# Miniprotein binders against Putative transposase y4zB, part 10

Target 1, 356 residues: Putative transposase y4zB, of Sinorhizobium fredii (p55729)
Amino acid sequence: MITTGTPTTRRSAAGTAGADLCPVERCGEPARPGGRLERQQPSPLSPGQRPLADANARRPVAVFAETFGLLAGQLDRQTRREGRAMLRLIDSTPIPLGKLCGWAKSNGRIRGMKMHVVYDPDSDCPRLLDITDANVNDAQIGRTIAIESGATYIFDKGYCHYGWWTAIAEAKAFFVTRPKSNMGLKVVRQRRIKVAEGDGFTVIDDATVRLASKGDSKLPIPLRRLTVKRADGDTITLLTNDRKRPAVAIAALYKGRWQIELLFRWIKQHLKIRSFLGNNDNAVRLQLFAAMIAYALLRIAARLNRITMPILRFTDLVIRCLFERRDIAAIERPPPVNPSHRRPRCSPHQMSFAYV
Below, E stands for the ipSAE of ESMFold2; O stands for the ipSAE of OpenDDE; V2 stands for 0.75 times the mean of E and O plus 0.25 times the DockQ between their complexes.

## First folded at step 3 (miniprotein; from G1a with K39E K46R K53E E54L)

Design G1d (at its last look DockQ between E and O 0.24; V2 from the best seeds 0.00; counts 0 for: pae E 4.7 > 1.5, pTM E .720 < .8, off the site)
Fold by ESMFold2, look of step 3:
Structure G1d (fold): chain B 356 residues (1-356), chain A 87 residues (1-87)
Amino acid sequence: as target 1 above (356 residues)
Amino acid sequence: SEELEELAKFLEMAVKLLEAALKKIAKEGDPEKIKEAEEALRFAERALEIVEELLKEGSPEELKEKIEKLKEKLEELRKKVEELLKQ
């Protein structure tokens, strides 16, 4: 969690120094459950822990051999992780609050709060980034993420901040997003599309681009624009700093954003938003923390029981067993068809290219 | 406090699923799954702490007793995980 201390204010705790938050300082303060919620953090081993200058000849040979084996294993795990995209899906969802919550602020479309989440679809692990008033800008919250080298960050156009995108690129990380409608782009070079056909979409253009504006807004990073035609005929534009991956692979990453929407549906269905305690924003904030932790616990428990059904079906089954007093063992039973041990990325009804 | 009662019901179900998973993990002995189970127990403990912070003086005694019972079950599961890690 981002703010797990004493909740006393409407976001004033997020700006304790009045300047940009230090990622290291925030990691040292909150007490949180371990696990998949912390996947934006780097590996625990550092280069300084390697025994390159082991001058202590009194140490047992077994300790040296074990240390060498750990380094070899770390390199093998790094190779496997580099061969598979480390994904971080970033999104926010409005939490509208009813008339009884007169303290809630409005962003012109809803009165209430917003929940900001970073989600790792490979580990099925959400992390609550922040809970804010509804009028707080998404990009302001996105800038607080500790950037992990080699990771790919996938977010909508509401997370547009050129300084943050530059920081992602300088950290040897990647982003996939949509350009804002007012973002002028000029083609520098057309790129060849080797494989255009993807699952439910076709990549019809791939180009190296530059920001067209000569104004003070600088984006000094490599930019690549994709044009993707969906199976239903709609066309969308994607923007990335990734010049190496095939266009079809990058488009598939953005399509996968639907997975975080499943989490938001669960939260909204199982928290009666108008039934929050309703007498202060701290109580609402704590209830949202508890709901997200309960969701994470349920997903981990499902994985440990080898339940590989779609998330909404799993939550429906859990609710039916809980409220109908059915045998809880039915939740851990595998599906009647041969399970593939693969997670469904989207149901067939959710294969449309999700974006806003 | 209908919201807290529903949240406690979801946590209770999650703890029961975690107990079932620990029985399977004990038979398989996979170190990765044992570590995941330990992490899940820490999540459950934090969730119960949050529910306790949301409890008010007027909260139903039945709900308070349910939370205490869940805490006792989590301590039992923690001891099982500690034994698995020592094997």
Scores: ipSAE 0.082, ipTM 0.567, lowest interface PAE 4.7, mean pLDDT 63
Fold by OpenDDE base, look of step 3:
Structure G1d (fold): chain B 356 residues (1-356), chain A 87 residues (1-87)
Amino acid sequence: as target 1 above (356 residues)
Amino acid sequence: SEELEELAKFLEMAVKLLEAALKKIAKEGDPEKIKEAEEALRFAERALEIVEELLKEGSPEELKEKIEKLKEKLEELRKKVEELLKQ
């Protein structure tokens, strides 16, 4: 029901305050159109800068490549003496070149070069395969590797070449990779998983497979497909010719591919390979070789000092020693891991993503 | 220049570590480690050669001096290795 009610009113009032006409100050004459800033053409490199640019172009990168090959060969020889499993992580990293490198090719994502590396994770020995244009396919460079019998080659889906995988198998070597999504695989036999749980992953499928296409002639080797569920919930497929190792061990080998990514992150972060000192291909190559030599030297020097800490921890300590002017003897006595301040710059979560 | 300075800092650290290693190797008398150190020194020299070659006109004088000091240090270490190889 309840109805009410009305009211009303109130009123007022008017105040009129005045329209003081502030005076129309005279529109001053239109400032003459500002002189075209002549784009100062970048002053032609002074005649004296040409000889040094040319000198850097003249020393054959080959001498440093050979030196680096010898260094890598030294690190590899020690790993072989220790009887460790020969692992060969193969990966490439884009080397972005700035606008100053007008000669650099684009892969559609970056303008620059690509550094192709074989890495032995047990020796922590990188081997530079090649430095190419950014548009060069990884599988093309992967095929240039001398195949070592008994070695296990670990590489991503970018290294898809059936003839190369066949050659690895024929050499009595192994590979662990990811198949391309368009790779038709037929299950020949389901395999029993004895141990499914690994470190941060579960093996959910293990099968002997073959190519589904009548083109078995393209990959005439016995294959095994693993399906691995990561702790983040992501599922990956692995492909290998290794029919003997436990599924968890093969998945762990592919997990170990993150170590080469750490190398690449280290190189890019700590050698500031963002600003190439040279605007030419040779200077970029030289700088990359110097970087790789410096890394390898730090590894040798660490080993010779019996430094057993992980390379990343060692390099972090080296960096701290460099920046804080600490004595190198402080590397032997690493400060206690304060767990709170070590945000691993690679969060454990970023290591889970590095499986991609 | 900053990249060369950073590279030179890494080489300096490598050289200092090699020096520390040689002091240990000299006490242990392990011929394989002596040879490994000799090879490492040769690689350090080659890395310095690259750094020198990457030096531009107008590179900081401090960087040039640092490279020269590293060369001198490598030569000192080479002599020590040669002495150890004669024993």
Scores: ipSAE 0.432, ipTM 0.830, lowest interface PAE 1.1, mean pLDDT 73
ESMFold2 (binder alone), look of step 3: mean pLDDT 78; pTM 0.722

## First folded at step 4 (miniprotein)

Design G1e (from G1a with A40L F43Y I50L; at its last look DockQ between E and O 0.50; V2 from the best seeds 0.00; counts 0 for: pae E 6.2 > 1.5, pTM O .799 < .8)
Fold by OpenDDE base, look of step 4:
Structure G1e (fold): chain B 356 residues (1-356), chain A 87 residues (1-87)
Amino acid sequence: as target 1 above (356 residues)
Amino acid sequence: SEELEELAKFLEMAVKLLEAALKKIAKEGDPEKIKEAEKLLRYAEKALELVEKELKEGSPEELKEKIEKLKEKLEELRKKVEELLKQ
């Protein structure tokens, strides 16, 4: 049945008030001409001294890069001796430099540098590939890596270079990546998914694919496309040259990219990289190498102490022990989980493929 | 200066962990672990030399003292590694 109703109103209206013009006075005292102290610009170093200054400025960085390379090479050699799968997570992280770093280039999002890292997740060993301007393309730096036979390179869509992917395959290595949205792939054969369900994801498609346009000349390698549905409902496409591994295993390898994110998060948290007062490229490089050395030292020290916890957890506990002035010998005891600080258990299972 | 202090804190920790490791290794007598400890020591020394080279005259005195204490401690640990390598 019922019913109503309407109503309507209303208008109004006012009003005026014109508050007054108080006429604050003209006091006109003449500003004395402040003498322009000509700051003598320091005479520009002659063109011939720049290479030597740059070479001497780079010498510290080179010693650190070598020291870090030796550390990284030792951790990696151990993983090989243990017969573990050679995994290589390749990623980059922006190093934001403050507004004070007028020399820092912008990629349109961040003024600063970019740190390019290869990470072995099994040894927990990062390797610094390069520290570049923020505008340097990831695929340019990724191509500088020495390709290791039997290694599996895992990288995002930023590392799209067909010649490099071909070189990985020719070296009898593997890659797992995301295709760019504009990468035309033609299905050659649908593949049977024996096991679809993985840890927090489902493999919904598995196909042998090729490039659709001039494809065989640009990427003359057998490709496989996976489509993976995450627990959050998001769908991700993977591309690999690995024709043998189960789809779930390949998807799990790509899921493991979260480990390099944790490394980058750790580096950014513990280097106060946001406060880089480094007035030059070299100072930033030195600080980044110093952190990577510190991380590698902590990793070796953790191993020597038979610490089985993930290195990032160890380093977090270690840093907490430093800040809290706690005994490092107590690191083996997880701090009492204050139940009020239920930081959401990022269940290692719930670390979704958070790389958008 | 804050970054050097933070690096010196990480070195102090690596040194403390190396000392703790050497105490365990000395009990176990594992020659491979002794070689690993020697490697860690050499890297800690290089990392300390790093921090020392980045020290400026205007660096906090507390940081300089911390680096000297770390240097002394690494030298103590070097002697201990050399003793373990002679066994």
Scores: ipSAE 0.102, ipTM 0.614, lowest interface PAE 2.7, mean pLDDT 71
Fold by ESMFold2, look of step 4:
Structure G1e (fold): chain B 356 residues (1-356), chain A 87 residues (1-87)
Amino acid sequence: as target 1 above (356 residues)
Amino acid sequence: SEELEELAKFLEMAVKLLEAALKKIAKEGDPEKIKEAEKLLRYAEKALELVEKELKEGSPEELKEKIEKLKEKLEELRKKVEELLKQ
C-alpha cells in the first residue's frame, strides 16, 4: 500500500543512502554475490554510431552488433531529421538456459543470459544495448544509454536510479516509469485533467509530487504522478518529469511498452537458443545479435510489402511459404491452419509457447 | 556454426521478402519505393558480408553453399535495383 497526500512526521535521522539506485523491491535480486562480474560498459553513443563491444574475445558479436547499429541508426536519423519526438522504450528479457549450462551465471532465479534493448516505436526498429549474464542489474545497463536531448525514455520500475533520472532531466530529456512499491510520494499540487479518456484507459489523477521518504535533495527534479485506470485491468501509477504534455498522452506512451514484448516473443519462438547448451557465451551472444538483425530486416521488408499483421504471425507464414514454395508477396492470405511440422516443434528442448 | 546456419535461414527469409517487394515496385514504377528497396538491399548486403567473415574452414558445406546462393541472389537484386534507378 502506498499512502500519498497524508501529512508525514519526517525526522532527518534517516541515513543518507546513495543515489546510485532506488531502494530495491523486496523481491528484487541484485547482482550475484561474491561473483566477479566481467562487464564492459559501452561509451555514450549518439544515434548512428555503432555500439561498443567487449574486447577481442567478443569480435564476432561486435561484427553483428555493427550491422544492427547501422540499420537502427539510419532509422533514428530519419526520425530526428523530420522533427518528430524521439521515443525510447527500454526493457530486458531473460534468456533462460538449462541447468546443464555450467558456464552460465545465475541471479538466483534464472541461469542464463539477459538481453537489454532500446526500442524506437515509431520506426519499429530495436537497438541492442547489451547482452549480459543474468545477474547484471537492469538499471546499470539502462544508464549506459547516451541521453539524447528532447527524447522520452519509457522504462519499468526495475530501472529506478535517482541519479540517472536527474541526468535525464538535466539533459532536457524526459522519462515515464512506475514507482517502486516502497517509494513514498507527497502531493504538492493537484493538476487539472482536461482530456481523461485514452485508448483503453482513463486518467483519473494528475498531481505534482515530491519524494517523501528521501527528501528533495536526493531527487532534485520536479515529479508528476499520474493514476491510470485500464479498461480491462487494474489501476496503475506512472511517474514522469514531463510537466507539459497532456496526461493522456503520457499514459499512451507507457502503454506502448507492449511493442518490446513482441520482439522478445519473436526471438524466443524462432531461435533454438537452448539447443546450444555447453557452448561458450560468445556463441549465445552471436545468436541473439543475429536474431536482432533478422528482426529488423523482416520489419522493414514487411513495411515495403504493406503487411500489417502481427510480426509473430507474419514470421510463421513466411516460414510456411519458404517450405511450401508459396509466393511471399501473397502472405496476407494465410494458408490452412493445420501445419504438420508446427506441432512437433514443441519438444522439451524448445520454448513451450504453443499452449497460449 | 549452428548459429550461422539459423542466421542464414533468417537472412534467406529477408532476401525473399526483398525480392517480392521489388516485383511489386517494378510493376508500380514508384521511384520513392525503389529508393527504399535500395536501402534495404544495402543493409542485407552488409549483413551477408559479416556472416561470410564468420565462416570457418570446418563449417558445413551446406552452410557455405547457402551463403554463396544468398550472395548470388543479392547481386542479382542489386542489378535489378540499379536498372530501376536509371529509369
Scores: ipSAE 0.017, ipTM 0.412, lowest interface PAE 6.2, mean pLDDT 63
ESMFold2 (binder alone), look of step 4: mean pLDDT 81; pTM 0.773

Design G1f (from G1a with A40L F43Y K46L I50L K53E; at its last look DockQ between E and O 0.26; V2 from the best seeds 0.00; counts 0 for: pae E 4.2 > 1.5, pTM O .768 < .8)
Fold by OpenDDE base, look of step 4:
Structure G1f (fold): chain B 356 residues (1-356), chain A 87 residues (1-87)
Amino acid sequence: as target 1 above (356 residues)
Amino acid sequence: SEELEELAKFLEMAVKLLEAALKKIAKEGDPEKIKEAEKLLRYAELALELVEEELKEGSPEELKEKIEKLKEKLEELRKKVEELLKQ
């Protein structure tokens, strides 16, 4: 006899308190029609700034590109000597140029340039591929990379070029990317997932696939599609020519793209890229090369000192040492964690795939 | 000017790390590490040359002095690397 007690709907009608109307004082004077803000033409570069702008325009960016290429090549050679997997993160970052750079092209979102980088995460070595106008397509620059046999190229959906992906496969290299939403893929074979759980993600699908439309003629390589559910609940699709590696390992490689995003954040934080000293393409290129050289020097110097800390921690300590004027010899000592600022432990494990 | 100051701070840091590395390399006597340090030095010189060339007449005097001190320090490190390469 389970009694169904019906508890009652009390109505209470609480009252009308009339909050007093504070008086609208009539400050009536009609604001005179706003004087036409004469667009102050950007003050002509002072006579002393013209020679420097012209000097910067004449400097051979090529020397710095070669210098940076040589640095990058040294770090990469060491990774090869250590027998590590050759990873190549390919990404680009927009370099927003201020209103002073009237020459800078727009991609519809930013006015400025685009820095294209290949990053080796194992050597922590960026390589600058190119600095382009903001409207240059990532896949155009990605195709300029010398393909290394056994290397794994990791890039986003911006690097969609079927001929380039074929060339990677023909060179006995690998790629891991995101297919574009309009890329019709047909399942050829469902694959067994032996281990689904990864670090902050689950592999929910693994299939051998082919291009559906006009099929194998445009992309005549064996493909594999992975579907990965992230800890935040988001689902991403990966595409690779790697038929051998575990699904979790491939997904982990793509997760590792966050490292290049952090490099770009570091570059943008330390290069006050918003205040370019040069109002020309060449000056911007030189400043970007200078920063990349400085970054590479810090990395190699850290390696020579046997600093084994993760790049992020090293760069964060470097930043802190610069801002706090601390001795570099103290970089090995984590700053005293002020217990009050529990900055959320960005566990390297909890780096959500914050791919917007 | 603020960008050049930051770049000069990075160079100062790279130079200090290179100096610390050279002190370790000098004790270890590893010729491959000495060659790596020589290459690092050349790149630090090139990076410093870039910063110096971006100096304006109106650049803060503190920044000019910092760049000169970095030049002197790189020259000291060059001599040390050359000594290590002769051993």
Scores: ipSAE 0.052, ipTM 0.593, lowest interface PAE 3.1, mean pLDDT 70
Fold by ESMFold2, look of step 4:
Structure G1f (fold): chain B 356 residues (1-356), chain A 87 residues (1-87)
Amino acid sequence: as target 1 above (356 residues)
Amino acid sequence: SEELEELAKFLEMAVKLLEAALKKIAKEGDPEKIKEAEKLLRYAELALELVEEELKEGSPEELKEKIEKLKEKLEELRKKVEELLKQ
């Protein structure tokens, strides 16, 4: 007895100016007062000269970034040869450095830096787009991606930039995102939903839409809106320029963003980046690059050995079992068990069960 | 240096997992798993190159020894992967 009726939507607008719908203002144009410099990278002498201390500090970062690019490039070429879908998950996560890091900027509740990543979930190959001060807008970084024809870019509402979405469509690529709460949409046509049930969600509406009359001239591409009810959660709204794929497939692509969240949780939980006190920006960047490479290596290795536990727990188990064994042999007191974090025992047999 | 030690630690774990997987793959002969093993081997080889290029003469001896052992193990595993690809 599922009805095809449109759900009632709360009124969310109190603005009357079309400028409030401008993506440049709503996507967070940086305020740049006169006389203020954007970044503090020293070049005190000439444009072509840099202090040797900065050059030395940047050398490992460049090598890490090059290695990551080589890994990503090899995996991308193999994926294309195998005919797999070209998916690009784009997201960012705050990397808070605490109140003691006076060199880090704040964006309100977070003091520190932001890590911006593009991730191919089919190859488990993340690529670092940038590590920025906390005040840099997500859409500014998302726009730096070279658009690949046929690829599907999946990102959250913080990446709202109508010019960028238009560029994606012009490159014969696709996006799946969420509208900002103040984005006015008008239904042009209802679309049929042949298969509504997905893994953990149900598509309850599928419509061709346009921006409300005051804003439609700034986004001259066809838009499609999906309304998705999550099995154990809220209803969410998705936007895409993809007119052909089934609604359930598009919603599944957006659900797949959890894979980049796994990377972010791994970085925050296992490498203790928040506790890192490094008194300079470059040390944090090196640690984040090393973490990205380590994540890729472990995820691929776990896949090869058909490890069924989530990667977060697999990594934690390996590290805890190694520390516990070393601590027992060298120190008479084992590490204390945290009741909020259940810890399975690890043995040489458990680490080698992939042999069988 | 601490970043290199962290990367070397995870590289060591990945190499051990690759070796375990290759023993299993030798019995199954699954072409997709052999390709995945070669992919991991390539990742590990490139990551080792990064660590070797950044290794300094003043680096800890423990790190230097670990890197030498990893290099030898990767060469061994490369031969094993090439043998599996012929079959």
Scores: ipSAE 0.130, ipTM 0.596, lowest interface PAE 4.2, mean pLDDT 64
ESMFold2 (binder alone), look of step 4: mean pLDDT 81; pTM 0.784

Design G1g (from G1a with K39E A40L F43Y K46R I50W K53E; at its last look DockQ between E and O 0.44; V2 from the best seeds 0.00; counts 0 for: pae E 5.0 > 1.5, pTM O .794 < .8)
Fold by OpenDDE base, look of step 4:
Structure G1g (fold): chain B 356 residues (1-356), chain A 87 residues (1-87)
Amino acid sequence: as target 1 above (356 residues)
Amino acid sequence: SEELEELAKFLEMAVKLLEAALKKIAKEGDPEKIKEAEELLRYAERALEWVEEELKEGSPEELKEKIEKLKEKLEELRKKVEELLKQ
C-alpha cells in the first residue's frame, strides 16, 4: 500500500544580467591566399632509375603477355585432355606501388594497380586478364573473358554484372558467386538437400530463385541460391545458374576460391612488388608478366618432374631447398615439417572461408 | 635490384628443375616430354634474356655471376635437349 510522496517544485528567479554590447570590431577581409598549388614535380627519378624506366617504356609488354599466354595455354591444354571439370577462378589482387609511383591511382585503400587473373585450380594455371589501375571495377575486367562452354566460373561479389551472368548461362557455362546484399531474390521453389554436410561446412538452404524486382528482364536466367554455414559459424550465401550439381558440390567449388588467394599471396611474397624497378605503367606490367612467366615455368618444370603436389607447395619447397642449399631432387621427400615452425596451420578449411 | 635477384632465383629454380626433368626424360625416352622440355628451355632462355637486359651498370656482381652461370647452364641443357631430340 505504501504512499507516493509528492515533493515540491520551487520556482527560483532567473536574474536579468545585462547584455554588455561588446563592440563589433571590423574583422578585416582575409586576403585570399592565392595558394599556387605548386605542382610537386614528381621527385626526379634517381639517375640510375631513368635508364630502366626508359628501357622498360620501350619494351613491348605485348611480347611478355603473349609469352605468358602461350605458357598458360600449355598448362591449360593438359587439364582439358584429362577430361577434368573446367574450373575458372576469377579474382583480382591490388598491387601497391606506394608513394614512388605518383601516377598510380587510388582505390581508396591503396595507390597502385590491380592484377586481374583467371586461375584454373586443377592445372594450377593462372591467366592474366589485365593489369589495370587500382580503381577499375572487377566486373568490367571479368566481362572481357572468353566464355568457355561447360566451364564453371567462380568469383566473388565484386563481379556482379547481370548481362555477363546471362552471357555465361547462354554459353552453356556456369557461375558460382555471392549475391550483393541489396540483390532482391524471390524463392520460386525450395530444393531438397540430399547431403548437407560438406568438408568444413553445412548447406542449410537450397532454393531456386529469381530476381524480385520487376526487372526480371535484367537477369532472365534460372538461378539457385545456397546458404552455407561454415565451421566457424559464419553463414555465406551463394548464387549459381548450376541447377544440377549437388548443393555440397557447388559450395565446395566456391570454397576452392582460397587457391587463387594463395597464388596472390605467393606472388606478393616472392615478387617484392613493393619496390618496382620502374615508376611507369609499362615497367610495372613488364615485371608482373616476367613474374607470371617465372611462375608458369616452375609449373611446367614441376609437371615434367611428375610433381603432383600443388605448385605453391612445390615452389615453397624449392625456395627452401635453394635457401638451405639442399638438393632439389630431394623435394620428392617433403622436408620433415619442423614442428617448431608452426606456420599457422592454415588448415585448408580456415583459409578457404577466411577469404570467401 | 632486389626484384632482379628474386627473378634470378626463380630462373635458377626453373633451370635446376629442367635439369632434373631432362635426367628423367633421358631415362624414359618420352618424345612428348622432350618437346615440353624444349619449350620450357626456350621460355627459360627468354626469361634469362629479359633479366640480362635489366642488368645495369652497378648491379651486384653476385647477381651478374649468377646470371652468367644460369646462361652457361641453359646452354648445357640446350645441348642435352638437342641430343635427346636426335634420338
Scores: ipSAE 0.022, ipTM 0.523, lowest interface PAE 4.5, mean pLDDT 70
Fold by ESMFold2, look of step 4:
Structure G1g (fold): chain B 356 residues (1-356), chain A 87 residues (1-87)
Amino acid sequence: as target 1 above (356 residues)
Amino acid sequence: SEELEELAKFLEMAVKLLEAALKKIAKEGDPEKIKEAEELLRYAERALEWVEEELKEGSPEELKEKIEKLKEKLEELRKKVEELLKQ
């Protein structure tokens, strides 16, 4: 039994073809009627729609993107060698660009951009999907992912695109997401919940369902719906195409989606993206790519030194070690070996980061 | 060029960690880790090359000095990696 869920408001469709979209979207669609200047302008980073000077301005972005792709590929190869399950968290984070960036487009709520990331929490390995204007919806970007067979993709309801979910299932991959509030689901069969209690949540319903949406939308794959009560009292509904894993395991995967928020917090804290950004689209993109390159370099270096602490704490400690002490000679000396507790060796500037 | 300053800062951090890893690898002799260290070194060298290409004549002198020191350090690490690969 599915409750419809009541959206606070729904707008009637105007002139957009909404067959591939959920009624509820992250960051909304752009408002086009009424003489918006942005609807006629080409993207500043669109190579086929800009002058030669704009093409020259895009060379640094291409170098950044290439460098990041090489680093992300190295991280991904090591994960595959270890034979661990492939988890892919997908999310976006807004980059508000106030009046300092008058060129930035608006989606009616914020002026700015979004950074879209695919993140492997086991290896702490980010992969950049895209950097877009704020008015580009998440599902449009999510469906550009090259689908990896056997992987599990975890994303929120802003990534609702039935054709994409079908492609994931056909590639023998899995997804875990939230249904949009107006999604019509018909219960086919209730499922027995063998283990209901997880870490901070309880699974209270597990059912095989089929799409019965009110429109002409088609989703020709079997679906599984979970209802999960969190320890704080809230109830959430999850959708997946995974018929095999226990309900509690699937819910735990979705709970782990917050790990991508740690990455987003790190990027925003260390690059001051909320203020003092450059005055053009290209400068913001360069700044975001620089952050991702720096993050990848630190993660690769931490793996080589076998450091496992969370990235936010790791960067804080390294920053304090490298920049607050000044006397590099005192930091460069290895710490004394304590016979009662043996630690992995690291450079003196790490100040016992390997101590856990 | 706040992007270049932040990238140079994190490149410095990564280079220090790479140096520490190479000292550990030299003591332990793990050939797979030597290969991974060479790959990281190659990527760090490419990132530094990009930073050098983006430097402008008006860039802060402190940034230029940091980049030159990083270049020298990477050359030192390159030699260490080549020595480890011969063993």
Scores: ipSAE 0.068, ipTM 0.527, lowest interface PAE 5.0, mean pLDDT 64
ESMFold2 (binder alone), look of step 4: mean pLDDT 80; pTM 0.765

